# VH-VL binders against a5use3, part 5

Target 1, 222 residues: a5use3
Amino acid sequence: MVIHAIVPVKELHRAKQRLARVLDAHERRALSLAMLNDVLVALSYSPVSRIIVIGRDVETGHTARAHGAAFVIDQSAALNDALHQAAADIPDHAAALVAPSDLPLLGAEDVIALTCISGDKPGVAIAPAHDGGTNLLLVSPVVGWTFLFGPDSLTHHIAAARQRHLPVHLLRLPHLERDIDDIDDLIWLAQQPGDTSAQRLARMFLERKGAQLWQSSDMPPH

## First folded at step 19 (VH-VL)

Design i5
Fold by OpenDDE, last read:
Structure i5 (fold): chain C 222 residues (1-222), chain A 117 residues (1-117), chain B 107 residues (1-107)
Amino acid sequence: as target 1 above (222 residues)
Amino acid sequence: QVQLVQSGAEVKKPGASVKVSCKASGYTFKSYAMHWVRQAPGQGLEWMGWINTYTGNPTYADDFKGRVTMTTDTSTSTAYMELRSLRSDDTAVYYCARDIGWGMDYWGQGTLVTVSS
Amino acid sequence: EIVMTQSPATLSVSPGERATLSCKASQRVDSYLAWYQQKPGQAPRLLIYDASYRATGIPARFSGSGSGTEFTLTISSLQSEDFAVYYCQQWYDHPYTFGQGTKLEIK
């Protein structure tokens, strides 16, 4: 089975906004790019034939090209429209793997597991998100598929598969289900096994923040 | 080579409508969005909106909503901008320009639309 | 909408000298800022994108800097063909607004 991976990337200034209380705009941007890097590394070691990154940032394009991925300029504000745009050049008979750029702990083994559970026959394999969303989506063949990311996308994708008489395979990947939205999430990320770009950056941020807090605590109370 | 070729100059009466075309060549039309920008005589640039050439979905600046319609014909790689209910202050050179996400890298030659009674 | 303000409105500089043009945003636009050059009777030409990257074919004497709300276009040594109107445009949010332009004229 020939798999084309699609990595949708939000505009960097709109990414990780939930971390605004913890990280400044520059730090959030850096974290987003680090996560993108990690996803691309994972995909590069996976049985995918092509990686397509879709976004609107110069640095996103740089990152994509650095990993040998194709870069498509996103014309849409809507994720599903972007995905359809990115899938435009994927051969009809090929499979499409959608992997969001904000999966800091994605590994090649996760993608391999998803491909294995799907097999070589037509079908849909999904790694569900924690909130009823979709973390990973593998569709074979991609022709005629409608991407339905968003709230309750798991249910929607399952329904879409069934409408097309495609078998559905679900794969739980707990390490991908935690969103990085606050300081506790950053701490969690930093404490997980491995040394991804996002983890290294999280550790650095935490060290920096810790140092600042330490310095602040040394100031006499007003 | 990338080229954007626009339709010729137009002279219209107040209340009329004008439709400007922008034919693209030298690249995959559906891979890049198209912007429309106008410039009144002796004035600056004004962003009017843009259109997703893959989906055909437009986004308009608020000042033009209700009066402007942007469309595309993918079979001819042509973008269109129609402006209705023309008034004298709509007199301007209208440009189409290709989107690259962080700028407009190729521009049409411009279309002068003159609105006069 | 985000208001882009350029200064000065007109800048008079001699050939061979350095020109510095300013563009300010009413709110933070990070590095989502482009510069264009427009000569009389011509369409604008992209000079700088993402605040500091030169577009293809743009001479090295053109440089962009800044982030957030303050941006600068610098021409290190003005050539005769550089006298034109320059516009900045933010790409942070819709509408993608332009500055009012700076006319660079020969002193």
Scores: ipSAE 0.918, ipTM 0.954, lowest interface PAE 0.5, mean pLDDT 95
Fold by ESMFold2, last read:
Structure i5 (fold): chain C 222 residues (1-222), chain A 117 residues (1-117), chain B 107 residues (1-107)
Amino acid sequence: as target 1 above (222 residues)
Amino acid sequence: QVQLVQSGAEVKKPGASVKVSCKASGYTFKSYAMHWVRQAPGQGLEWMGWINTYTGNPTYADDFKGRVTMTTDTSTSTAYMELRSLRSDDTAVYYCARDIGWGMDYWGQGTLVTVSS
Amino acid sequence: EIVMTQSPATLSVSPGERATLSCKASQRVDSYLAWYQQKPGQAPRLLIYDASYRATGIPARFSGSGSGTEFTLTISSLQSEDFAVYYCQQWYDHPYTFGQGTKLEIK
């Protein structure tokens, strides 16, 4: 099976806005790029034949090319339109793997597991998100597929597979189900085993925040 | 050799419409959105909107909504901008420009549209 | 909409000298800032993108700096072909607004 991975990347200044309560714009940008780097590393050690990054930032393009990925300029704000745009040149017989850029604990073993449960046969393999969405989607073959990410996308993708008479395989990957949206999520990420780029940044940011809190003292000098 | 070649100058009366073409060559037309920008004589640049060349869906600046239509013909790699209900302050040079996400890297030569009684 | 304000409106400098052009945004635009050069009767030319990267084919004497709301374009050792109008443009949010321009004139 020939697999083309698509990694859609949101405009960096719009990403991780809920973290604005604790991280400034520069820090959120750095975290988003670190997560993208970690996803691309994981994909590069997986059985994908090609990685396509689609986004609108200079730094996103640089990161993609540093990993040997193709970079496509996103002409729309809509995720599903971006996915169809990126898929335009994927051969009809090939599979498409959609991997979001904000999965900081994605490993090559997750992608391998997803490809193994689908086998070399036509089908759809999905790693569900915690909220009824989709963390990973593998569709084989990609021809005729309609991407339906968004609210309830797990249900919608299962229905799309049924319409095309494709078997569906679900793979629960709990380490991918937690979004990094607030300080508690950042702490959780920092505490997980591993040494991804996103984890290193999370630990650095939290250490600096802890030092700042430590430097603020209401205790008098007596 | 990326090139954007625009249609020739137009003279119009108030109330008329104008349709400017922008023919692209030297690149994959559907891979890059197209902007339209105008410049009144002696004045600065004004962004009018852009069109997604993969889907054909435009986005317009508020000042032009209701009067502008942007389209593409992918078979000829051509973008179009039509401005309706022309008035004298629409006299300007109209440019097409290719989107790269962080700038407009190639521009058409410009099309002078003159609106006078 | 984000208003981009350039200063000065006109800058008179001699060839071989340094020119510094300013651009201020009404709201934060991070590094999402492009600079263009426009000579009379010509279309604008992209000089700088993402605040500080030179576009392909732009000479090293052009440099951009700044972030947030304040940006500068610096032209070291001015050449005769550099006398033109310069525009900044923000790429943070629609509409992608331009500054009003700075005319760089020979002194």
Scores: ipSAE 0.741, ipTM 0.877, lowest interface PAE 1.2, mean pLDDT 91
Fold by OpenDDE, last read:
Structure i5 (fold): chain C 222 residues (1-222), chain A 117 residues (1-117), chain B 107 residues (1-107)
Amino acid sequence: as target 1 above (222 residues)
Amino acid sequence: QVQLVQSGAEVKKPGASVKVSCKASGYTFKSYAMHWVRQAPGQGLEWMGWINTYTGNPTYADDFKGRVTMTTDTSTSTAYMELRSLRSDDTAVYYCARDIGWGMDYWGQGTLVTVSS
Amino acid sequence: EIVMTQSPATLSVSPGERATLSCKASQRVDSYLAWYQQKPGQAPRLLIYDASYRATGIPARFSGSGSGTEFTLTISSLQSEDFAVYYCQQWYDHPYTFGQGTKLEIK
């Protein structure tokens, strides 16, 4: 199965706004780009044939190209419209994997696991978010598919799949379910195993701000 | 080479409508949004809005909402801007310009619209 | 809307001299700032994007700097063809507003 990965990237100045109390605009921008980098690294080591980054920032484009990904200039304010735009040149018979750029702990193994459960037959595989959203979406074939990201997107995507008589496969990936929105999330990120770009920045930010790292295995509260 | 070729000059009466065309060539039309910018004689540039050439969805500046309609014809790679209820202060050169996310890199040659009684 | 203010309105400079044009935003626009050059009877031409990147084909004598609310376009050594009107435009938020322009004229 040929998989094209789509990485939608929010405008950097609009990303991670919830962290504004903790991080300044420059830091938020850096964190967003670091997360994008991490997602692209994960995808690069996964069985995807092509990576398409869609966004509206120069640095997003630079980051995409640095990883050998195609860069599409986002014409839309809405995520789903952007996804359709990005998918425009994906062959009808190919699969599309949607991976948002704000998954700092995404690993190649996660993508592989998702592709594995989906198999080589037509179908939809979803990694649900904790809030009823969608962290990862794999749809095969992409032709005729309507992206339905947003609130309750899990239910919506499942329904869409069923309407098309496509089997649905769900894969829970708890390490991807915590959003990075506040100081506790940054601390959590910094404390997780690994040394991703986002983790490095989180650690640096916390150090600069004098935040103490505590031993914690806290999962997202919801 | 990328080119944006606009329709010719227009002379209109107050209250009339004008529709300016912008034919794009040298690139994939649906890959770049199109902006419309106008410039009154001796004045600066004024952003009017832009249109998503993939979806056809426009976004207008507040000053033009209700009077402007931006559309595209993907089959001819042409963007259109219609301005209604024309007033004398709508006299300006109207430009289409290609969006690259952080600027407008190619511009049409401009279309002079003169509104006079 | 974000108001972009350029200064000075008119700048008189001799050929070969350095020209410095200012653009100020009423609120922070980070690096989402473009500069355009417009000559009489012509459409604007993109000079600088994202505050500091030169567009394709733009001579090295043009440079952009700044972030947040203060931006500068610098022409290190003015050539005869550089005398024109220069506009800044913010790309931070809709509407994508322009400055009122700076006319660069020969002294």
Scores: ipSAE 0.918, ipTM 0.955, lowest interface PAE 0.5, mean pLDDT 95
Fold by ESMFold2, fold request of step 21:
Structure i5 (fold): chain C 222 residues (1-222), chain A 117 residues (1-117), chain B 107 residues (1-107)
Amino acid sequence: as target 1 above (222 residues)
Amino acid sequence: QVQLVQSGAEVKKPGASVKVSCKASGYTFKSYAMHWVRQAPGQGLEWMGWINTYTGNPTYADDFKGRVTMTTDTSTSTAYMELRSLRSDDTAVYYCARDIGWGMDYWGQGTLVTVSS
Amino acid sequence: EIVMTQSPATLSVSPGERATLSCKASQRVDSYLAWYQQKPGQAPRLLIYDASYRATGIPARFSGSGSGTEFTLTISSLQSEDFAVYYCQQWYDHPYTFGQGTKLEIK
C-alpha cells in the first residue's frame, strides 16, 4: 500500500487559544511547532511514502521542509477543504492518512497498527477521538473520498465508507484521545513518559510559571 | 515565468457593471488563491477580497459585499472580478495578485476602470 | 478591522542616505506583515514578508523589523530607483488591510 500522509496545520496565531491564559503568543506558537515536529518525526518512521503538510505560516513550511515533507499553502479556513486541497496531489489509487498536528504522543507504531488492520485491500481505518470525532483516518483508495472531520465525524466517516462499500476498521488508541487545548492538557502532557519536543517545552513552560508538575493526586500508586 | 495578464481598460456609466479578467500562466493555478486590490487615482491600495482557486469560494471585504462577485475558470486558469452598481468613486486601477499565504508575490498589470457621468 | 497607519506620509531623503519607514497596527498582528514598493505607473512589488524576510530578488539594502504592532522598513544607502511609494499590509486577519502609503522622495 502506498500511503500519503496529510498533516493539516492551523494558522499559528489562532492555535491553542485556550492556553492564552497561561502562555503568551510566542509560547503558544513554539508549542504548536514542537507538536508538529513530533508528529512529523512519528510519521517519518512509519510506512508512509510521503508527508504533505498544509498550512499558511512561514515557520510551518520551514518545519515541513526540515522533515522532507511537502508543503502546500492552505487556501481555506475550513479543515475539510484543506484536506481535499492536499489530497489533490495524491494518486487516485493511493491511500491517504490524515494525522492532526497536535497529537504529540503519536508514534510510528500507531500508524503501523492502522495499516495492519486495514491490510492491502480497499478500506477505511479510523482511530476514534473520545468525543465522537476522528483522531486518525486512513482511507484506501483516496479517490472519491469526502473528508468529514468535525462534530460526530466518526459516524459521518463510517457512513461515507458504507456508501462506497468500503470495510471500516476501528482502532482505539487511548494515548491519542487527548488534544492539548488547555492548561490541564499541558500538565498531563508534561507528566507522560517520554521526552518529545512538545513535552520538553510543556515542562519548561510549567516550571517557568510555577505550576507543579508532580502533584500527589496525579502520582502513580506506590 | 509566472505571469498575470488582465483585461483592458473599461469606461462605464454609473449603475453599470464591470467584469475584469486575470489570466494566469507559469504556475499551477489551483494551488494559489487570487486577491483583488484596487487603487483610486492618487490614492492607496484597497483590498477587495480573494478567491480560493481550488474550491471557487470567495471572501469579500465588507465595503464590497453585495456589489462584488469573484469567480474562476480553472480550465483557462482565469480569475474574474465583477463589480456592480458602479459609482464615480469606483474609478480605479484594479489589480489581481497571487496569494502565497504571507504576501502577494505576483501582480497583474492593472485594469483601469473609469466611471463617468 | 485592523487599521494600518504609516508614517511619515512623505519622506524626503538624499541618495546614499538611510531611509526609515514606520507602520503601526491598531492591534497586535505578531509578525504577519508584508511591505510593498510601488513605482509610478506600475503594480506593487513584494519586498518583505513575515515582518523581516526579503522576497526573492530583493536587494539586501532593504530590511524589515518589528513585531506586535510596530514595524519598520529600512533602506540602507538609498539608490535612485528606490524613490517610490511604500505600503505595509497585515496578514493577521481578514480583511488583509494596507497602510495608506509612505511616499519616498528625492531631496
Scores: ipSAE 0.629, ipTM 0.845, lowest interface PAE 1.9, mean pLDDT 91

Design i5
Fold by OpenDDE, last read:
Structure i5 (fold): chain C 222 residues (1-222), chain A 117 residues (1-117), chain B 107 residues (1-107)
Amino acid sequence: as target 1 above (222 residues)
Amino acid sequence: QVQLVQSGAEVKKPGASVKVSCKASGYTFKSYAMHWVRQAPGQGLEWMGWINTYTGNPTYADDFKGRVTMTTDTSTSTAYMELRSLRSDDTAVYYCARDIGWGMDYWGQGTLVTVSS
Amino acid sequence: EIVMTQSPATLSVSPGERATLSCKASQRVDSYLAWYQQKPGQAPRLLIYDASYRATGIPARFSGSGSGTEFTLTISSLQSEDFAVYYCQQWYDHPYTFGQGTKLEIK
C-alpha cells in the first residue's frame, strides 16, 4: 500500500494559543515548530512514500523542506479544506495518512502500527483523540474521501467509512491523546520517555521558568 | 514563467458594475490563492480581498463587502473581480496578485477602471 | 483592522547612499510583514517577506528587519533604479493592510 502523509500545520502565530498563560508568543512558535519537526521525523522513518506539509508560514516551509517533504501553501483557514487541497495530487489508488503537526510524541512505530491494522485492503484506520477527535487518520484509497476533522471527528470519520462500505480499524495510542495546553501538560510532556524536539524544548522552558516537575497521572485511559 | 495578464481598461458610469479578469499562466493555478489590490490615482495600495483558487471561496475586506465578488475559472486559470455600484472614488488601477502565504510574488499589469458621469 | 504607518512620507537620498524606511503596525504582527517596490506605471514588486527574507531576484542591497510592531527596510547603497515608492504590508490578520507608502526620491 502506497501511503502519502499529509501534515497540516496551523499558522504559527495562531498555534498553541491555549499555552499563552505559560509561554510567550516566541516560545509557542518554537514549540509548534518543534512538534512539527517531531512529526516529520516520525513520518520519515515510517512506511510513507511521500510527505506533504500544508501551511502558511515561512518557517513551516523551511521545516518541511529540511525533511524532504513537499510544501503546499495553505489557502484556507479551514483544516478540512486544507487537507483536501493537500490531497489533490495524491494518486487515486494511494492511501492518505493525516498526521497533525501537534503530536509531539508521534513515533514511526505508531504509524507502522496503524498501517498494520489497516492492512493492504481498502479501509480506514483511526487513532482516536481523547475528546472524540482524530489524532491520526489513514484512508485507503484516498479518492472520494471527505475529511471531517473537528469536533466529534472520530464519529464522523467512522460514519463516512461506513457510508463507503469501508472497514474501520481503531488504534488507541494513549501517548498521543493528551493535548499540550497548560503548564501541567508541558510538565507531562517533559516527563514522558524519549527525547523529541518538543520534549527538549518543554524541558528547557520548564527549567527557565523554574517550574517544578510534577508527577502526572493525567494520561488518558487506555 | 509565471504571468498574470489582466483585462483592459474600463470606463464606467456611477452605479454600474465592472468585472476585471486575471489570467494566470506558468504555474498550477489552483496551488496559489489570488489577491486583488487597487490603487487610486496618486494613492497607495488597498487590499480588497483574496480567493482560494482550490475551493473558490473568497474573503473580502470589509470596505468592499456587498459590492465585490471574486471568482475563478479553473478551466481557464482565470480569476475575476467584479465591483458593483461603482462610485467615482472607485476609479483606480486594479491588480491581481498571486499569494505565496507571506506575500504577493507576482502581479498582473493592472487594470484601470475609470468611473465618471 | 491593523493600521500600518510608514515614515517618512518622502525620503530624499543621493545615489550610493543608504536609505532607511520605517513601517509601524498598530498592533503586534510578529514577522508577518512584506515590503514592495513600485515604480511609476508599474505593478508593485515583492522585495521582502516575513520581515527579513529577500524575494527571488532581489539584490542584496535590500534588507528587512524588525518584528512585532517596528519594521525597517534598508537599501545599503542606492542605485538609480531604486528610486520608487515602497509599501509595507502586514500578513498577520485580515485584512492584509498596506502602509501608505514611502516615496524614495533622488536628492
Scores: ipSAE 0.918, ipTM 0.955, lowest interface PAE 0.5, mean pLDDT 95
Fold by OpenDDE, fold request of step 21:
Structure i5 (fold): chain C 222 residues (1-222), chain A 117 residues (1-117), chain B 107 residues (1-107)
Amino acid sequence: as target 1 above (222 residues)
Amino acid sequence: QVQLVQSGAEVKKPGASVKVSCKASGYTFKSYAMHWVRQAPGQGLEWMGWINTYTGNPTYADDFKGRVTMTTDTSTSTAYMELRSLRSDDTAVYYCARDIGWGMDYWGQGTLVTVSS
Amino acid sequence: EIVMTQSPATLSVSPGERATLSCKASQRVDSYLAWYQQKPGQAPRLLIYDASYRATGIPARFSGSGSGTEFTLTISSLQSEDFAVYYCQQWYDHPYTFGQGTKLEIK
């Protein structure tokens, strides 16, 4: 199936505010852009036909275009409205993959896995968040779909799928379930395997601030 | 080419309402929000609000809440701004301007609204 | 609301000279700052966005700088057509407030 990926991006100055005690505004901005970069890299190596980034920052636009993604200027502060706006020119029969920009450990294999479990038939595939939210959403076809991101979005999306008589496929991706909100999260990110842009920044920030890295098995609960 | 063409000048009495139109062309209307800015004679620019052209949802500056209504007609690619309960200090040139997220890149030619007894 | 203050109110400069206009925000607005030029009887024209990027078609003699609360618009060598009123506008938060403007006039 033809998949169009949508990457909603929060305004950079409003992103990662919870890290304000650890990172200054510039660092938070850099981290957000690094995460966006990582998501776009992952998508570029995925079986996605088109990537649509929606946001309101110049740098977000630059980053999107640098990866060959289309950039849509977000007209709404509401995520779901933004998603509908971004999906407006996606062919009705095509699939839509929603991948938020704050998934620093997203890999192409994750997207491939999600696509694989969904198959080529109409359906909804979801990578749930640990808090009942939605990390990834794959909907086929996109026509008629209502995005329901927010609290308890997993339940809401499942219900929406059932209402449309679409099968639902769930894929647990533990490495995507931890939000980066505090210094412990940064440490966690830095300690994970890989060398994404966000990880490099996390490591740099921690080094700069003299934070100690400890071996930890602190993973989000399933 | 992108163009925003506004309706003609208006003369109104205090207490009346005025509705200014802004017809967009040369681009996909629903892809860009529309701002409204006014400028009293000899004064600076004042942001009034903007409207999401995809959803139709407006956001108004506090000073205009309750008196202003912004709407769109997607079929004609036209944005509208209605200002009610007009008073003399509402005399100004009113502009529509296209949003690009970090500025307003195209402006209408402006519509003079004169409120006079 | 965020208050934008421009200075000076009026700037008199000779053609060919450098002009420097200031815009200050009452709060941090990072780089969310645009500059506009307005000539008499015309609508404003976008000059600079995100504090330092020139809009399409804007001559290289126009440049923007600054971040946080202090911003500057510089015209390296004034041309006759550059004499106008200049406004800054913050895009950090609603309402998207303007400065009161700086009038650039011929000395």
Scores: ipSAE 0.917, ipTM 0.954, lowest interface PAE 0.5, mean pLDDT 95
Fold by OpenDDE, look of step 19:
Structure i5 (fold): chain C 222 residues (1-222), chain A 117 residues (1-117), chain B 107 residues (1-107)
Amino acid sequence: as target 1 above (222 residues)
Amino acid sequence: QVQLVQSGAEVKKPGASVKVSCKASGYTFKSYAMHWVRQAPGQGLEWMGWINTYTGNPTYADDFKGRVTMTTDTSTSTAYMELRSLRSDDTAVYYCARDIGWGMDYWGQGTLVTVSS
Amino acid sequence: EIVMTQSPATLSVSPGERATLSCKASQRVDSYLAWYQQKPGQAPRLLIYDASYRATGIPARFSGSGSGTEFTLTISSLQSEDFAVYYCQQWYDHPYTFGQGTKLEIK
């Protein structure tokens, strides 16, 4: 099965706004790019044949190209429209894997697991988010598919698959289900196993801001 | 080579409408949004709006909402901008320009629209 | 809307000299800023994007700097073909507003 991965990336100045209390704009931007880097690394070691990054930032484009991914300029503020745009040149018979750029702990093994559970037959494989959303979506074939990311996207994608008489495979990936929205999330990320770009950056930020955070009791004792 | 070729100069009366075309070539039309920018004689550049060439959905500057309509014909790789209820201060050179996410890298040659009684 | 203010309105410089053009935003636009050059009777030409990156084919004598609200376009050694009007444009938010332009003329 030929898999094309699509990585939608929000505008960097709009990313991680909920971390504004802890991280300044530059730090939030850096974190977003680090997460993108990690996602692209994971995909590069996965059985995907092609990676397509869609966004509007120069640095996003640079990051994409640095990993050998194609870069598509996002024409839409709507995620699903962007996904359709990115999927426009994917062969009809090929599969599409949607992997958002803000999955800091995505690993190649996660993608492999998703592809394995889906198999070589037509079907839809989903890694659900904790809130009823979709963290990863694998659709085979991509032709005729409508992306339905957003609130309750898990249910919507399942319904879409059923309408197309496609089998649905669900894979829980708990390590992907936690969003990085506040200082606790950042601490959590830093404390997880591994040494991704995002983790290293999180650790650096926490160390840098440790004195201030300790005063506010936001940091756990070391 | 990328080219944007616009329609010819127009002379209109106040209250009339004008529709300017912008034919794109040398690249995949639907891969890049199209902006419209105008410039009154001796004045600066004014952003009017842009259109998603993949979906056909436009976004207009507030100053032009209600009077402007941007459309595309993907079969001919052509973008259109219609401005209605023309007035004298609409006299300007109108440009189409290709979006690259962080700038406009290719521009049409411009279309002069003159509104005079 | 974000208001972009360029200064000076007119800059007179001799060939071979350095020219420095300013662009200020009414609010932060980070690095989402482009510079254009426009010669009489021609369409604008993209010079700089994302505040500091030269567009394809743009000579090295052109450089952009700045972030947030203040930006600068520098031409290190003016050539005869560089005398034109220069515009900045923010890409941070709609509408994508332009500065009013700086006319660079021969001293």
Scores: ipSAE 0.888, ipTM 0.940, lowest interface PAE 0.5, mean pLDDT 95
Fold by ESMFold2, last read:
Structure i5 (fold): chain C 222 residues (1-222), chain A 117 residues (1-117), chain B 107 residues (1-107)
Amino acid sequence: as target 1 above (222 residues)
Amino acid sequence: QVQLVQSGAEVKKPGASVKVSCKASGYTFKSYAMHWVRQAPGQGLEWMGWINTYTGNPTYADDFKGRVTMTTDTSTSTAYMELRSLRSDDTAVYYCARDIGWGMDYWGQGTLVTVSS
Amino acid sequence: EIVMTQSPATLSVSPGERATLSCKASQRVDSYLAWYQQKPGQAPRLLIYDASYRATGIPARFSGSGSGTEFTLTISSLQSEDFAVYYCQQWYDHPYTFGQGTKLEIK
C-alpha cells in the first residue's frame, strides 16, 4: 500500500489559545512546533511513503522540509478544505493518512497498527478521539473521499465509508485521545514517560513557572 | 519564470464597474491564493482582499465589502477583481499579487483605472 | 483592524550610509510582518517576511528585526538603487494592512 500522510497545521498564533493563561505567544509557538516535530518523527519511522504538511507559517514549512516532507500553503481557515487541498496531489489509487500536528505522544507503532488493521485492501481505519471525533484517519483509496472532520466526525466518516462501500476499522489508542489544549493537559504531558520534544518543553515551561510562582509566593499560612 | 500579467488600463465614469484580470503563469495556479491591492496616485498601498484559488472563496477588506467581487477561472489560471459603483476616489493602480502565506512574492504590473465624469 | 504606522515619513540618507525605518502595529502581531520596496512606476517587491527573513534574491544589506508591535528595517551601505518607498504589512489577521510608507531619498 502506498500511503501519503497529510499533517494539517493550524496557524501558530491561533494554536493553543487556552494555554495563553500560562504560556506567552513565543512559548505556545515553540510548543506547537515541537509537537509538529514529534508527529513528523513518528511518521518518518512509519510505513508512509510521503508526508504532506499543509500550513501557513514559515517555521511550519521549515519543520516540514527538515523531515523531507512536502509543504503546501494553506489557503483556508477550514480544516476540511485544507485536507482536500493537500489530497489533490495524492494519486487516486493511493491511501491517505491524516495525522493532526498536536499528538505529541504519537509513535511509529501507532501508525503501523493503524495500517495493519486496514491491510492491503480498500477500507477506512480510524483512531477515534475522546469526544466523538477522529484522531487518525487512514483511507484507501483516497479518490472520491470527502473529509468530514469536526463535531461527530467519527460518525460522519463511518457513514461516508459505507456510502463508498469501504469497510471501517476502529483502533482505540488511549494515549492519543488527550489533546494538549489547556494547563492540565500540559501538566499531564510533562508527567508521561518519554522524552519527546514537546515533553521537554512542557517540563521546562512548568519548572520555570513554578520557580516564578515560588519567588512571588507569600509565606505559607501554616 | 513566475509571471502575473494584468489587463490594460481603463477609463470609467462614476457609477460604472470595472473588471481587472490577472493571468498567472510559471506555477500551479490553484496552489497559491491571490491578493488584490490598490494604490491611489501618490498614496500608499491598500489591501482589498484575496481569493482562495483552490475553492474560489474570497475574503474582502471591510471598506470594499458590497462593491467588490473576486473570482477565478482555474482553467485559464486567471484571477478577476470587479469593483462596482465606481467613484472618483477609486482612481488607482490595481495590483494582483501571489500569496505565499507570509508575504506577496510576485506582483502583476498593475492596472490603472481612472474614474472621471 | 490592525493599524500599521511607519516612521519617519521621509528619510534622507547619503549613499554608503545606513538607513533605519520603523513600523509599529496597533496591537501585537508577533513576528507576522513583511517589508516591501517600491520604486517609481513599479510594483512593490517583497524584501523581508516573518519580520527577519530575507526574500529570495534580496541582498544581505537589507535586514529586518523586531517582534510584537515594533519592527525595524535596516539597510546598510546604501546603494543608489535603494532609494524608494518602503512599506510594512502585517500578516497576523485579516485585513492584512499596510503601513503608510517611508520614502527613502538621497541626501
Scores: ipSAE 0.724, ipTM 0.866, lowest interface PAE 1.3, mean pLDDT 91

